# Ledger of designs, part 58: VH-VL binders against c7peq0

Target 1, 252 residues: c7peq0
Amino acid sequence: MHNKIYNSFIDRKAKGIKSFAVLIDPDKVNPADIADLAAKCTAAKVDYIFLGGSLVITNHLDECVQQFKTLCDIPVVLFPGSPSQVSRYADALLYLSVISGRNPELLIGQHVLSAPAVKKSGLEVISTGYVLIDGGAPTTVSYISNTTPIPSDKDDIAMCTAMAGEMLGMKVVFMDAGSGARKPITESMISRVASQVSAPIIVGGGIRDAEKAYLNCKAGADIIVVGNAIEKETSLIKEMADAVHAAAPVLK
Short names: E, the ipSAE of ESMFold2; O, the ipSAE of OpenDDE; V2, 0.75 times the mean of E and O plus 0.25 times the DockQ between their complexes.

## First folded at step 19 (VH-VL)

Design n2 (framework fv_inotuzumab; at its last look DockQ between E and O 0.80; V2 from the best seeds 0.00; counts 0 for: pae E 5.0 > 2)
Fold by OpenDDE, look of step 19:
Structure n2 (fold): chain C 252 residues (1-252), chain A 120 residues (1-120), chain B 112 residues (1-112)
Amino acid sequence: as target 1 above (252 residues)
Amino acid sequence: EVQLVQSGAEVKKPGASVKVSCKASGYTFTSYYIHWVRQAPGQGLEWIGYINPEGGRTTYARKFQGRVTMTADTSTSTVYMELSSLRSEDTAVYYCARHRYDSSGYFDYWGQGTLVTVSS
Amino acid sequence: DVQVTQSPSSLSASVGDRVTITCRSSQSLLHSSGKTYLSWYLHKPGKAPQLLIYEVSNRFSGVPDRFSGSGSGTDFTLTISSLQPEDFATYYCQQDTHFPWTFGQGTKVEIK
């Protein structure tokens, strides 16, 4: 019961199926637009809804999760800026450790504090190695955490970081260039990481078109996450979803 | 004493809209969600949706998406449910119910119900 | 959606009788926290529904001790140890472990 989402990740990966996730910020999304967004995601066969924001100032998480759950059957995965941001009605929680940094609070400190609430939520918890990559602009995460992202051209550092995360028992690797990234993660870096990591690889940040999404999948990404580009232009949902899905091998 | 008092019975034609009110008293209005549940004749209870009076955010059951609108007036501690494009199948007693989300998901207090009859 | 089915749909009983109503869910209502979010309501025609039991076995404030709830997983029971005249009504179970909230179809307790 509590491994449904993770099992979907590993199953799809094993089959070579690529997945597309739409990132929604509960604090930024207009409730009036959620119905339309859900419909478009459904029509485009979006695989996951990721709910999360960097700051999450308001307590709209539960309502947002519930709204999406009523509007579509797409799994809702929490992608919180803080481990304490939980809703028992979501399908899973990415329990993020910022392993690209050296801030003990983001490695384990906040997790210790949030652990009771997370347990109480009853959510499927997916231990996630969060790897922040320099996207050419300061990210909210880097600013708040006072951590330095991995340089965009240091493929080996990213690889070693991801390897370490996996060896420490993290079930998923999330490579993120951050919201509003000017430079998305390179295919070279994705390929380097994918060559050494068996865990599902999620890639996000700065992906603005279907081509980039497709190329990232071909490079070794298992799940593509897009937020900002879709917020600006919802018509991209279908285009990107189609591209990601096209990157998968033909299933017999 | 906690009380939820609903508006009176309504008779509507198919295609029309109905707006039912639920006035809350005896507690802090913005600290609880107000849910709407209906019961058609000979049927069980059916959840419609809920509103957070604080901020007015709503969540509706899929079945009622596009037809139901819930609003809250904090100045009068009143919640409204409007159902449009009425059908004969919408004939039911409609209840408002209080729920505090940080507790168990039970409805501790209910309104007396409002009969809505849809007939040609 | 999680389906909740009550049994029986109706029953006839006399004052003083022990009455048992069952509620079965299509999947486990046990939450990882250890809690089970299953509630029982009493409903009389023309009146507001009333909460009787929450979290399987906790009596709501003011509810007589003749009402008790039990069960786990997918099977739950409401018991009235000695039926009183005011207890003739329709009873509903409701789950909120899973979204959306769902109700049983109801059990009508009638006078024999």
Scores: ipSAE 0.112, ipTM 0.722, lowest interface PAE 2.5, mean pLDDT 92
Fold by ESMFold2, look of step 19:
Structure n2 (fold): chain C 252 residues (1-252), chain A 120 residues (1-120), chain B 112 residues (1-112)
Amino acid sequence: as target 1 above (252 residues)
Amino acid sequence: EVQLVQSGAEVKKPGASVKVSCKASGYTFTSYYIHWVRQAPGQGLEWIGYINPEGGRTTYARKFQGRVTMTADTSTSTVYMELSSLRSEDTAVYYCARHRYDSSGYFDYWGQGTLVTVSS
Amino acid sequence: DVQVTQSPSSLSASVGDRVTITCRSSQSLLHSSGKTYLSWYLHKPGKAPQLLIYEVSNRFSGVPDRFSGSGSGTDFTLTISSLQPEDFATYYCQQDTHFPWTFGQGTKVEIK
């Protein structure tokens, strides 16, 4: 089967089942801590491991993927800072276009250059519309991308951006406040976007507690991604996963 | 000229630890992974794990997690594998093998093997 | 984990014989890049294992022409066209398409 990871996004969304993803930066994670982290993710029934960030060194990426694959059975999805930096050992790649910005290199230019290597990697490639939202402070992604984030109170701009991305062929929408965000994306904005797209919606950036993760799911997020808060305190993994999984609607 | 030379045979009791060395020569030590593979009597080859000598990063097979530790000394171009809490099932010949970072996962050069015998 | 199974487990042969060894994988070893990562090794007791074939059919440097590999998908073969005295050994296949990398159980080629 093609599209195994994407189909899991679609199947879970169709059932109203919310997913929790833990974001790990291979260049920042202490290698000695990976076994404990994998065990905690397994015990908490984390749905995906997202590997990557804005700055990724390729040989660390392969090694990190291989470590998780030996330590647990959770799918490993690449969240690359550069489209050309991939690991053939992962389960899928989020192929990000920064549709919230007007930088042609981040919209399509890097993809033209990286496409042969991405195809050669053999990974499942998931077309992802990346929507950067103002998180209240400069973030690594806003600095590196040299793009202006969508203002946090402009729900209709975020909605139209995601809608256009879906119409142009993006299979997933990723709303991100950025790893260094002081404030997470508002539930109002998530709800506005969710009302107008059928694509799975990933939400990340600035989520620091289980209540916010739960409320984001109730607003219409399908997949919650947390990185920074878990880097500080891995005990939050279970609490956040439980909250996300509890947000599922009642069937029938 | 590429050569991997391993330390000599060892006899250990159950519950002990063993540390096997693999000294590399004839190539740039930090440009290749070193893997460890073992063969128990009458059995096939079993992958244990690898170390990246650049930075000392390791990946271990699930069944060995918690019992194996690999280290590298770049000044002597030597990799060490330590296996703890030994059992009779760990009796095997242990090989180190070289794998280039940027190639498929085949092993082009191997050490001569180190017999580790675990008996009371 | 992807399992690779060799057949036969052992065989007896004479110098000059043609020998074939098969390796079957529990999953396709064809990568979406178009490459298939299947290798063959020769091993004698007390000696280091030696790489013979990589990527199904490519002979490693210094490997005699009598060794050849073939196959695709899940089914692979190592052929020794005219067995020599130095070829009595155990042969292993190994897959590298999927992680973790796994070996076949071995095929011992013995003198008849």
Scores: ipSAE 0.352, ipTM 0.754, lowest interface PAE 5.0, mean pLDDT 88
ESMFold2 (binder alone), look of step 19: mean pLDDT 91; pTM 0.905

Design n3 (framework fv_inotuzumab; at its last look DockQ between E and O 0.66; V2 from the best seeds 0.00; counts 0 for: pae E 3.7 > 2)
Fold by ESMFold2, look of step 19:
Formats: structure tokens, C-alpha cells, sequence
Structure n3 (fold): chain C 252 residues (1-252), chain A 120 residues (1-120), chain B 112 residues (1-112)
């Protein structure tokens, strides 16, 4: 059962079933609100809880994972913003390499430092090619990563980046416009990438309504992740989940 | 040296609430989780939840969601567990136990227990 | 939730006997994070529970050598090599590999 979460990604992709993930930052969420949030995610049939942020304190991460594990049955997948985002109680870890950038520390350097702790955690580790796309404004991830996002109109650069990542062994591709993005990733870029990789594709950043979530799925995204819009309006959880689950698979 | 000293036995009526205290000494209070575990007559041990005294963050077992509240007072090194809407099946000995933050999950020191009896 | 089940539920023994108690988990702990997170406690009526063994086989500070733990995967054992008068108690296993943590139902060791 080491690959349970990754296998769910590929099995659902093979069946054309799209997945909705809610991204929660343990340092921003009020612990008193987690019970209500877990209930809303359960009622909406959310497929994954992605847990992480750029500045996360280790004890708070463990406690947040444990809260979700007692409150619902939704898999908890770590989305690490820093080396300290490891909790053995989660279901899996997206082990991100920022393949869109030329910062060697985010390509492999931090992984060399974190690998012993990641291995000791016993987590399912999912190698993830992180592709940062320009969302029309500076984002926390672009600042912290010291990387230049791929321009939003350079579909072929995004496609070649994802292809290379897959060829180098990345199991998942994560296309992200970043939190606070003014514009989400275009359907054109998603479609171009999806036509050339077999890996599951996660898309996030700037998705503010159910229609965009649906269109991204139709373009070839396998997993839609939303964080900031949900923080502002938790009633959107059901609308977005419904839209994602209703989307048809794209032709490859 | 390490001690967890709990408040005395309580007798309550159904529908009331009870608040049990656990006073810690002999260690750095904010460096350990405090868990609550109960044992009903003739039953085994049942985990209720925990509190992180640093910041007051809590996690409760699903069975107790909505009925239990845990708080901590760092100035007195004391944690409290309040159980509301009491029923006869809540009759039990309630223990506090400490747990180190280091991802271990065993309880190295326990309080002496507090008997809570719920009867009409 | 991961459930743990003890066997037997009770046993009768004499001072000097070798006692073996089994704990079985509902899922394998074999591939846990470099450690297998299973502990054993001793509990006497009117007293606080006492930690005996952590991480399957490590004796807690002050625990006599007659107590030992073993096992892997789904099956774990507490052994008391030569039962002493103070060892008549109820014994619990606890898994702390997956949250929430769970206790076995207990094994009562009584004087024959």
C-alpha cells in the first residue's frame, strides 16, 4: 500500500474521473474551524485534502493532519512549501522539484537535505514536477523560489518542461499559477501539456469559480486544486467539486 | 519528578457537565501534549483527545466531537477537560497522560485518575 | 481507524510462570517509518497505567528485564519470562502508527 495515493491518481485518470483537492494552509486556518471545513469537504465529496503552505511550523502541521484524520476519511496529501512540511500521519507527500526554474536548490538541493527525514517519515513519496506559470502578479511561490514563472502564452515551453520532467522520472506534473494569481492557467496551455504527458496533471492558482475548474478539467487537467477562493467562501467547495466531477475526459 | 495530579472524584446528573483538571509539574509544560483517556467500569481504555498547551490547539476523537472541550493554563501548568451533556455511559475514570512532541505516540506518565459518576 | 485486538482476554497463572500475550493489528505495521509504533502498558485497579514497552521491543526506564516485546507486521507479543506477584494486572497494547491511536481491549493476568 505504499503507492495507494499515486495509484488513485492514475486509476482515476485512466477512467476519465476528475478529482477536486482543497488546499489548506495549516498556519492560516483557524483550528476551531477545521471541524466545519472537514464536514463541508466530506459533504461535497472532495477527493483530497492538500495540506501545506510556504511558512509552516512542524507541530502545527502534525496537529492539523491529525484533526483531519479524526474528522473525515478524505486522504491528506502534503503539499510542501518548506523542508519542515513532513508529517508521518499524512497519506502521501508531493515531493516537489521546481523544474520550471533554474534554481538548483529547488531542483535538487533541498531534497538532498530533506531526504533522510522524508524517508524516516514512512510517507508515500510522489515525485512531482512543479511548473510555475505566470499568473499576472508576483506570488509567494515566485518570490520564495527565486524563479521566473513560465510566461502564460508560452504553451510549448510549459509542454517541453513537463515532458522533460516525466522523462526524468517525475510521476506527477503540477502546473501552478500560485496563490494570489490574477489569472489562472489557460486551457490552451493545459491542453498542450496534457497532449504530451501521460502523468497525472494537477492544476492550481487563480481558479475562482466552478466554470474555470470545469474548463481546466475539459482541457486535460486531472486534479484541480483550490485554496484561496475556498478561504474566502467555503460555500464554493460544493460548486467546484460538482463541476470537477461532471467534467468529461479529454482525448489524448 | 514528573507529576500529573488530577482533581477529585465528581458525581453529576445526566445533562450536566464536568470539568476535570490535571496539574503538571517537574517538566517543561509546553513541550508535551496532554491526552485524556477514560475507562468505563468493566471496559478497556478509550482515547478522548489531546491538547497542545503551547497555543491551546486540540484534537478530539470523533465520538467526543461537540461534547468535549480541553483548555490549558500555562501560568498554573494545568489542563482541563470539560465533558458536557453527560450520560450514564460517561461514568468512568478519566486519566490525563503526557506525550512528547517527537512523533512518538506512547504515554510515559499518567495522572492518578478522576472518577466521574453520572447518575440520576 | 487501525484496530488492535489482544489474545487472550484473560489468563490464570502462577508466580514463576512464563506468560505470553498477543496483540494483532487490523493492518500491517511492517512498512512503518523506520519504526514500528506499538507499545504495552500495565494497569492495576485504582492505579495509573504504566508504560512497559515502546516501539515493539524497547523497555521503558525502570521496567524489569523479565518483560520483553517482539513481533512485526500485524502480530506482536508481550512476554513475561517469570511472573512475579506484582505482575498480576491487566495489560494493554496500543498502536500509535496511524492516527487516531487505539488500544487493545486488555488481557487480565490473574493468580491461579
Amino acid sequence: as target 1 above (252 residues)
Amino acid sequence: EVQLVQSGAEVKKPGASVKVSCKASGYTFTSYYIHWVRQAPGQGLEWIGYINPEGGRTTYARKFQGRVTMTADTSTSTVYMELSSLRSEDTAVYYCARHRYDSSGYFDYWGQGTLVTVSS
Amino acid sequence: DVQVTQSPSSLSASVGDRVTITCRSSQSLLHSSGKTYLSWYLHKPGKAPQLLIYEVSNRFSGVPDRFSGSGSGTDFTLTISSLQPEDFATYYCQQYDNFPWTFGQGTKVEIK
Scores: ipSAE 0.430, ipTM 0.760, lowest interface PAE 3.7, mean pLDDT 88
Fold by OpenDDE, look of step 19:
Structure n3 (fold): chain C 252 residues (1-252), chain A 120 residues (1-120), chain B 112 residues (1-112)
Amino acid sequence: as target 1 above (252 residues)
Amino acid sequence: EVQLVQSGAEVKKPGASVKVSCKASGYTFTSYYIHWVRQAPGQGLEWIGYINPEGGRTTYARKFQGRVTMTADTSTSTVYMELSSLRSEDTAVYYCARHRYDSSGYFDYWGQGTLVTVSS
Amino acid sequence: DVQVTQSPSSLSASVGDRVTITCRSSQSLLHSSGKTYLSWYLHKPGKAPQLLIYEVSNRFSGVPDRFSGSGSGTDFTLTISSLQPEDFATYYCQQYDNFPWTFGQGTKVEIK
């Protein structure tokens, strides 16, 4: 199994390089806009395209992946709402376990069911500890999963959760405030987690401007994921990418 | 029998547009993607893009983005490829080819080709 | 993009000859699933291309057994064990591991 994408996470982190990922929902993106998005991402030197949504209503995942792979050279990483959402044309799959919750289905149940298909796909599988943080609004993930997010002010809980994930062998920690989050994850929480976790840390949810992206990087995030803000204003791609790339991690 | 039958040869001026058709028969039209591939004189095969006849979703190669339009008519089981702003370099034989996703990407059947000549 | 290069660009052969064409890709076409996404086509002037081999070594339906494919990773070979009159054509390899799908430049098999 190839580990190209994961190795890129590790290598960039080791070098102190911060990465910017654009999150695209295959169900929301207009095919006519994909070319423009791909061009803007390329121009902004976006590091990753994350494809995924909390709900996959339509089966356009394969076509969406294929379009991006055709139009740009940016690695495409699947960020699925369900482990069964796979495309062999993607570069990697974040195999998410919702470790912030206590739903056995999201911890292992769905993975057992999807495992044959995922293995058959041949995708690079990156075991990911998904840590849902309260963003001030109910998220689709919280609703569907019937899980309670970690309160935004409970840095220690987030830290312990991430630590546990890492010690269980998860290769990446994804802290997410969720789509449409009113409150993005605080720098203090990111710093607390980063101080105890060696795995790459992905941070998403509620990031609306370049400043916040930059500050999250400075706090210890290795990869910044932005979706909603860019959907509204594609011009933010360049600004956010530049901010992330200019950021340096907190010295440990 | 699976068949892809393409429209006849075209001669166009630079700057003009050309629309080539590919009529499919012998199989369920919406179960396969139709790709377009061209071959310029003395050159190899170049992939242009493809269309999913079910829903009409298209994917174009970067090189042709903005100049190519693919459409599908399910009532006639016909796919069209239109190339605009023609240049001399677009002179080629254009092929349509069938692909089913579960086949992972090879083209099992091709049209006979359509020569498009662009000359002043 | 994945580059695919064939060798030779052309060759002359006689009926009954063993013919070997090679195809090299710029990166491994081996998928973690164990499948390798490389195909071969036969193309005659004025005719539709024809699929010969898919996934390196699988003959397409109706393809004579004198055609065989082999290889792994980045290096692949199409072999015609005994060339027949109808086999004089241009042959192309194609990778479909990554978009955009790409073809080799072709190998023309001519009559000696």
Scores: ipSAE 0.530, ipTM 0.815, lowest interface PAE 1.0, mean pLDDT 93
ESMFold2 (binder alone), look of step 19: mean pLDDT 90; pTM 0.898

Design n4 (framework fv_inotuzumab; at its last fold request DockQ between E and O 0.60; V2 from the best seeds 0.00; counts 0 for: pae E 2.9 > 2)
Fold by OpenDDE, fold request of step 23:
Structure n4 (fold): chain C 252 residues (1-252), chain A 120 residues (1-120), chain B 112 residues (1-112)
Amino acid sequence: as target 1 above (252 residues)
Amino acid sequence: EVQLVQSGAEVKKPGASVKVSCKASGYTFTSYYIHWVRQAPGQGLEWIGYINPEGGRTTYARKFQGRVTMTADTSTSTVYMELSSLRSEDTAVYYCARHEYDSSGYFDYWGQGTLVTVSS
Amino acid sequence: DVQVTQSPSSLSASVGDRVTITCRSSQSLLHSSGKTYLSWYLHKPGKAPQLLIYEVSNRFSGVPDRFSGSGSGTDFTLTISSLQPEDFATYYCQQYTHFPWTFGQGTKVEIK
């Protein structure tokens, strides 16, 4: 029960099943649109709803989580950018350490501050090695934290970073080109990481079509996360979900 | 003393709309959610949705999406629930109930209920 | 949605009787925090429902000691140790662990 979401990651990966996650920013989403969005996600058999933003402007996280939980049966996973983005109503929390950077606050400092609240929430906590990859555009996280992303052509650095995260006990590796990324993470980089990491690999940022989602899965991604593209065109949810679900991982 | 006082009974025809009010008193109006729950004859309680009086954000159950509208007037400490396109199945006693922010989520105080009858 | 079923739907009892009402949920109401979010309400016709018990076993303010709640997981019980004249009413359980929140169908306690 306490590891339900993580166990789902592991189980699906073991079975060769690829998963699709829709990323929603609680501060940007119009509450009036959530019903339709939830319906589309359900119809498309979206596997996870990721809720989170890089910057918290308002405090609508609880209500947003509750609304999704009301309107669909899809697991809601928090993808927080700050310690304030915690809700006991969610199904799990990705506890992100930015291991691609060298900012102590993003490695452990913010975790120390958020730990009491996170524990009090009772949420399933999934330790996550967050690997920021250069997506050709500055990210909010990069700007706020002054963290340099891994260059998009440095596959070995990404690989070694992910390996280190896993060996340190992080349960999930999240490779992210960031919100507003101009270029998504390459299949080459994903494949390189996947060849050396056994943990579930989440890939997000700059994915704009079903083909790229599919190719990322074939390269070794276990979970595909899409936000910006579906915000602009919700019809892409089904197309991307179908592509992801049709994909199979590369054999190690 | 905490009180939720609802408007009186309504009789409506199918296809019409009904608007029920819930006036809150005895506490800080913007510190609690207001939920609406109904009970059809011989049936159990059915959750309709809730409103945050602070800001007016609403969450509705799937069954009522598109037909229900909840609003709040902070100046009068009153919440409204409007149900449109009424059907005979909407005949029920409608209750408002408060739920404290960031609390466990139980309903500590309820309105007395409003009977809404939908008949041809 | 989580289904909540009460048993019995109705019962007849006399003043002084011990009354037990059961509530069963379709899935566990145990939250990851360790808390279980199940409440009981008393409802008389024409009146506002009243909270009796919250979080399975906590009596709400002003509720007499003769009311008690127990249970865990999916099975819960409301007990009235000695039924009083004012206790003849319909009782409802409610789960608020999972959205959407749901209620039992009610148990009517009538005079024998």
Scores: ipSAE 0.883, ipTM 0.948, lowest interface PAE 0.5, mean pLDDT 94
Fold by ESMFold2, look of step 19:
Structure n4 (fold): chain C 252 residues (1-252), chain A 120 residues (1-120), chain B 112 residues (1-112)
Amino acid sequence: as target 1 above (252 residues)
Amino acid sequence: EVQLVQSGAEVKKPGASVKVSCKASGYTFTSYYIHWVRQAPGQGLEWIGYINPEGGRTTYARKFQGRVTMTADTSTSTVYMELSSLRSEDTAVYYCARHEYDSSGYFDYWGQGTLVTVSS
Amino acid sequence: DVQVTQSPSSLSASVGDRVTITCRSSQSLLHSSGKTYLSWYLHKPGKAPQLLIYEVSNRFSGVPDRFSGSGSGTDFTLTISSLQPEDFATYYCQQYTHFPWTFGQGTKVEIK
């Protein structure tokens, strides 16, 4: 089946079913811990594994994807630091454009260079409008991207940015406060974007407890993503997954 | 010339462990994955897992998770596979095989095999 | 896991015969990149397995021209155009499009 992962995003959104994704950075996770992490994600019924971060050229990406494929049945979606880093063993690639910024290399430049390799990879490619929101402190993402984040109280700017991304052909909107953010994205901003955008909305950054994950879903997020830094606190993964899944309406 | 030379046959009791070695020569040891594949009597080939000798990262087939451990010694260009909690159905010839990092997935050179017999 | 099944499980042939062995996959081995990842191995008891064919039809270094591979999608064939005494062995196909990589159950080619 073509577009299997994107169709799962759309089908779940149409049913009001919220999804929980765990973001794993292969460079930050201890290889010895991956089996335990996969088991905990399975037990918590995590919907997607996002693989992303600083990836080395020694086939580490392929190895990580293959490890998860042998350890669980959860779909593996690439969330790479560079559009050219791909693995034919993954299920899909989030092809990110930093539409909130004014850095031409992150808007389209890297994509022009990576497109032949991405096409040859055979991956399902999911065009994703990446919207960086101010999380209360400079983040690695904001510094590396040379991107001024959208201020946390400028809901209409975030909404217009996401709307423009969707009208230009982005299939998914990814609102992110960035790894290490002090404050998560507000429910107000999520609601404003969700009111005007039909595309699935991924929300991440600064989400540290189940209540916030639940409230973000109620505000209109379709997919909650939490980075691998919290994997060391396994009760948090299950707590958040339970809260995300509980936010779905009872379809009676 | 590329060679993979494995340790000799072993006989074990159920519940024991076995450790099989595979010594590589004729190429850059840390530039290739080493896989382990076994063949039980009258059966086909079954993939067990692999190790990346650079850094010792491993991936094991789901069936063998928790029972298999692979290690590499770069100073001797040798890979080890240890299988624990042995059962009679683990009786097989165990092969190591080389896989190039190009993500192709075929095994160009194999060891001669090590017969492991598990009997009471 | 993607299963590959060979037929026949065994066959008897004479030196000089043309031999064909088939390999059928439970799902397509055509990767969306356009590549198909299927290999063939020759195995004699007590010996290391030997790679014959990779990517459906490419002969590995030193493999005689009498060995050829073909096929697409789910159906693949190894052909030995004129069987030689050293060719009596068990042959395995292996798919490596889908992880984990899997092998066929083998086809034993015996002397008649």
Scores: ipSAE 0.558, ipTM 0.819, lowest interface PAE 2.2, mean pLDDT 88
ESMFold2 (binder alone), look of step 19: mean pLDDT 90; pTM 0.892
OpenDDE, look of step 19: ipSAE 0.005; ipTM 0.490
ESMFold2, fold request of step 23: ipSAE 0.471, 0.499, 0.469; ipTM 0.783, 0.796, 0.779
ESMFold2 (binder alone), fold request of step 23: mean pLDDT 90, 90, 90; pTM 0.864, 0.891, 0.887
OpenDDE, fold request of step 23: ipSAE 0.854, 0.867; ipTM 0.937, 0.942

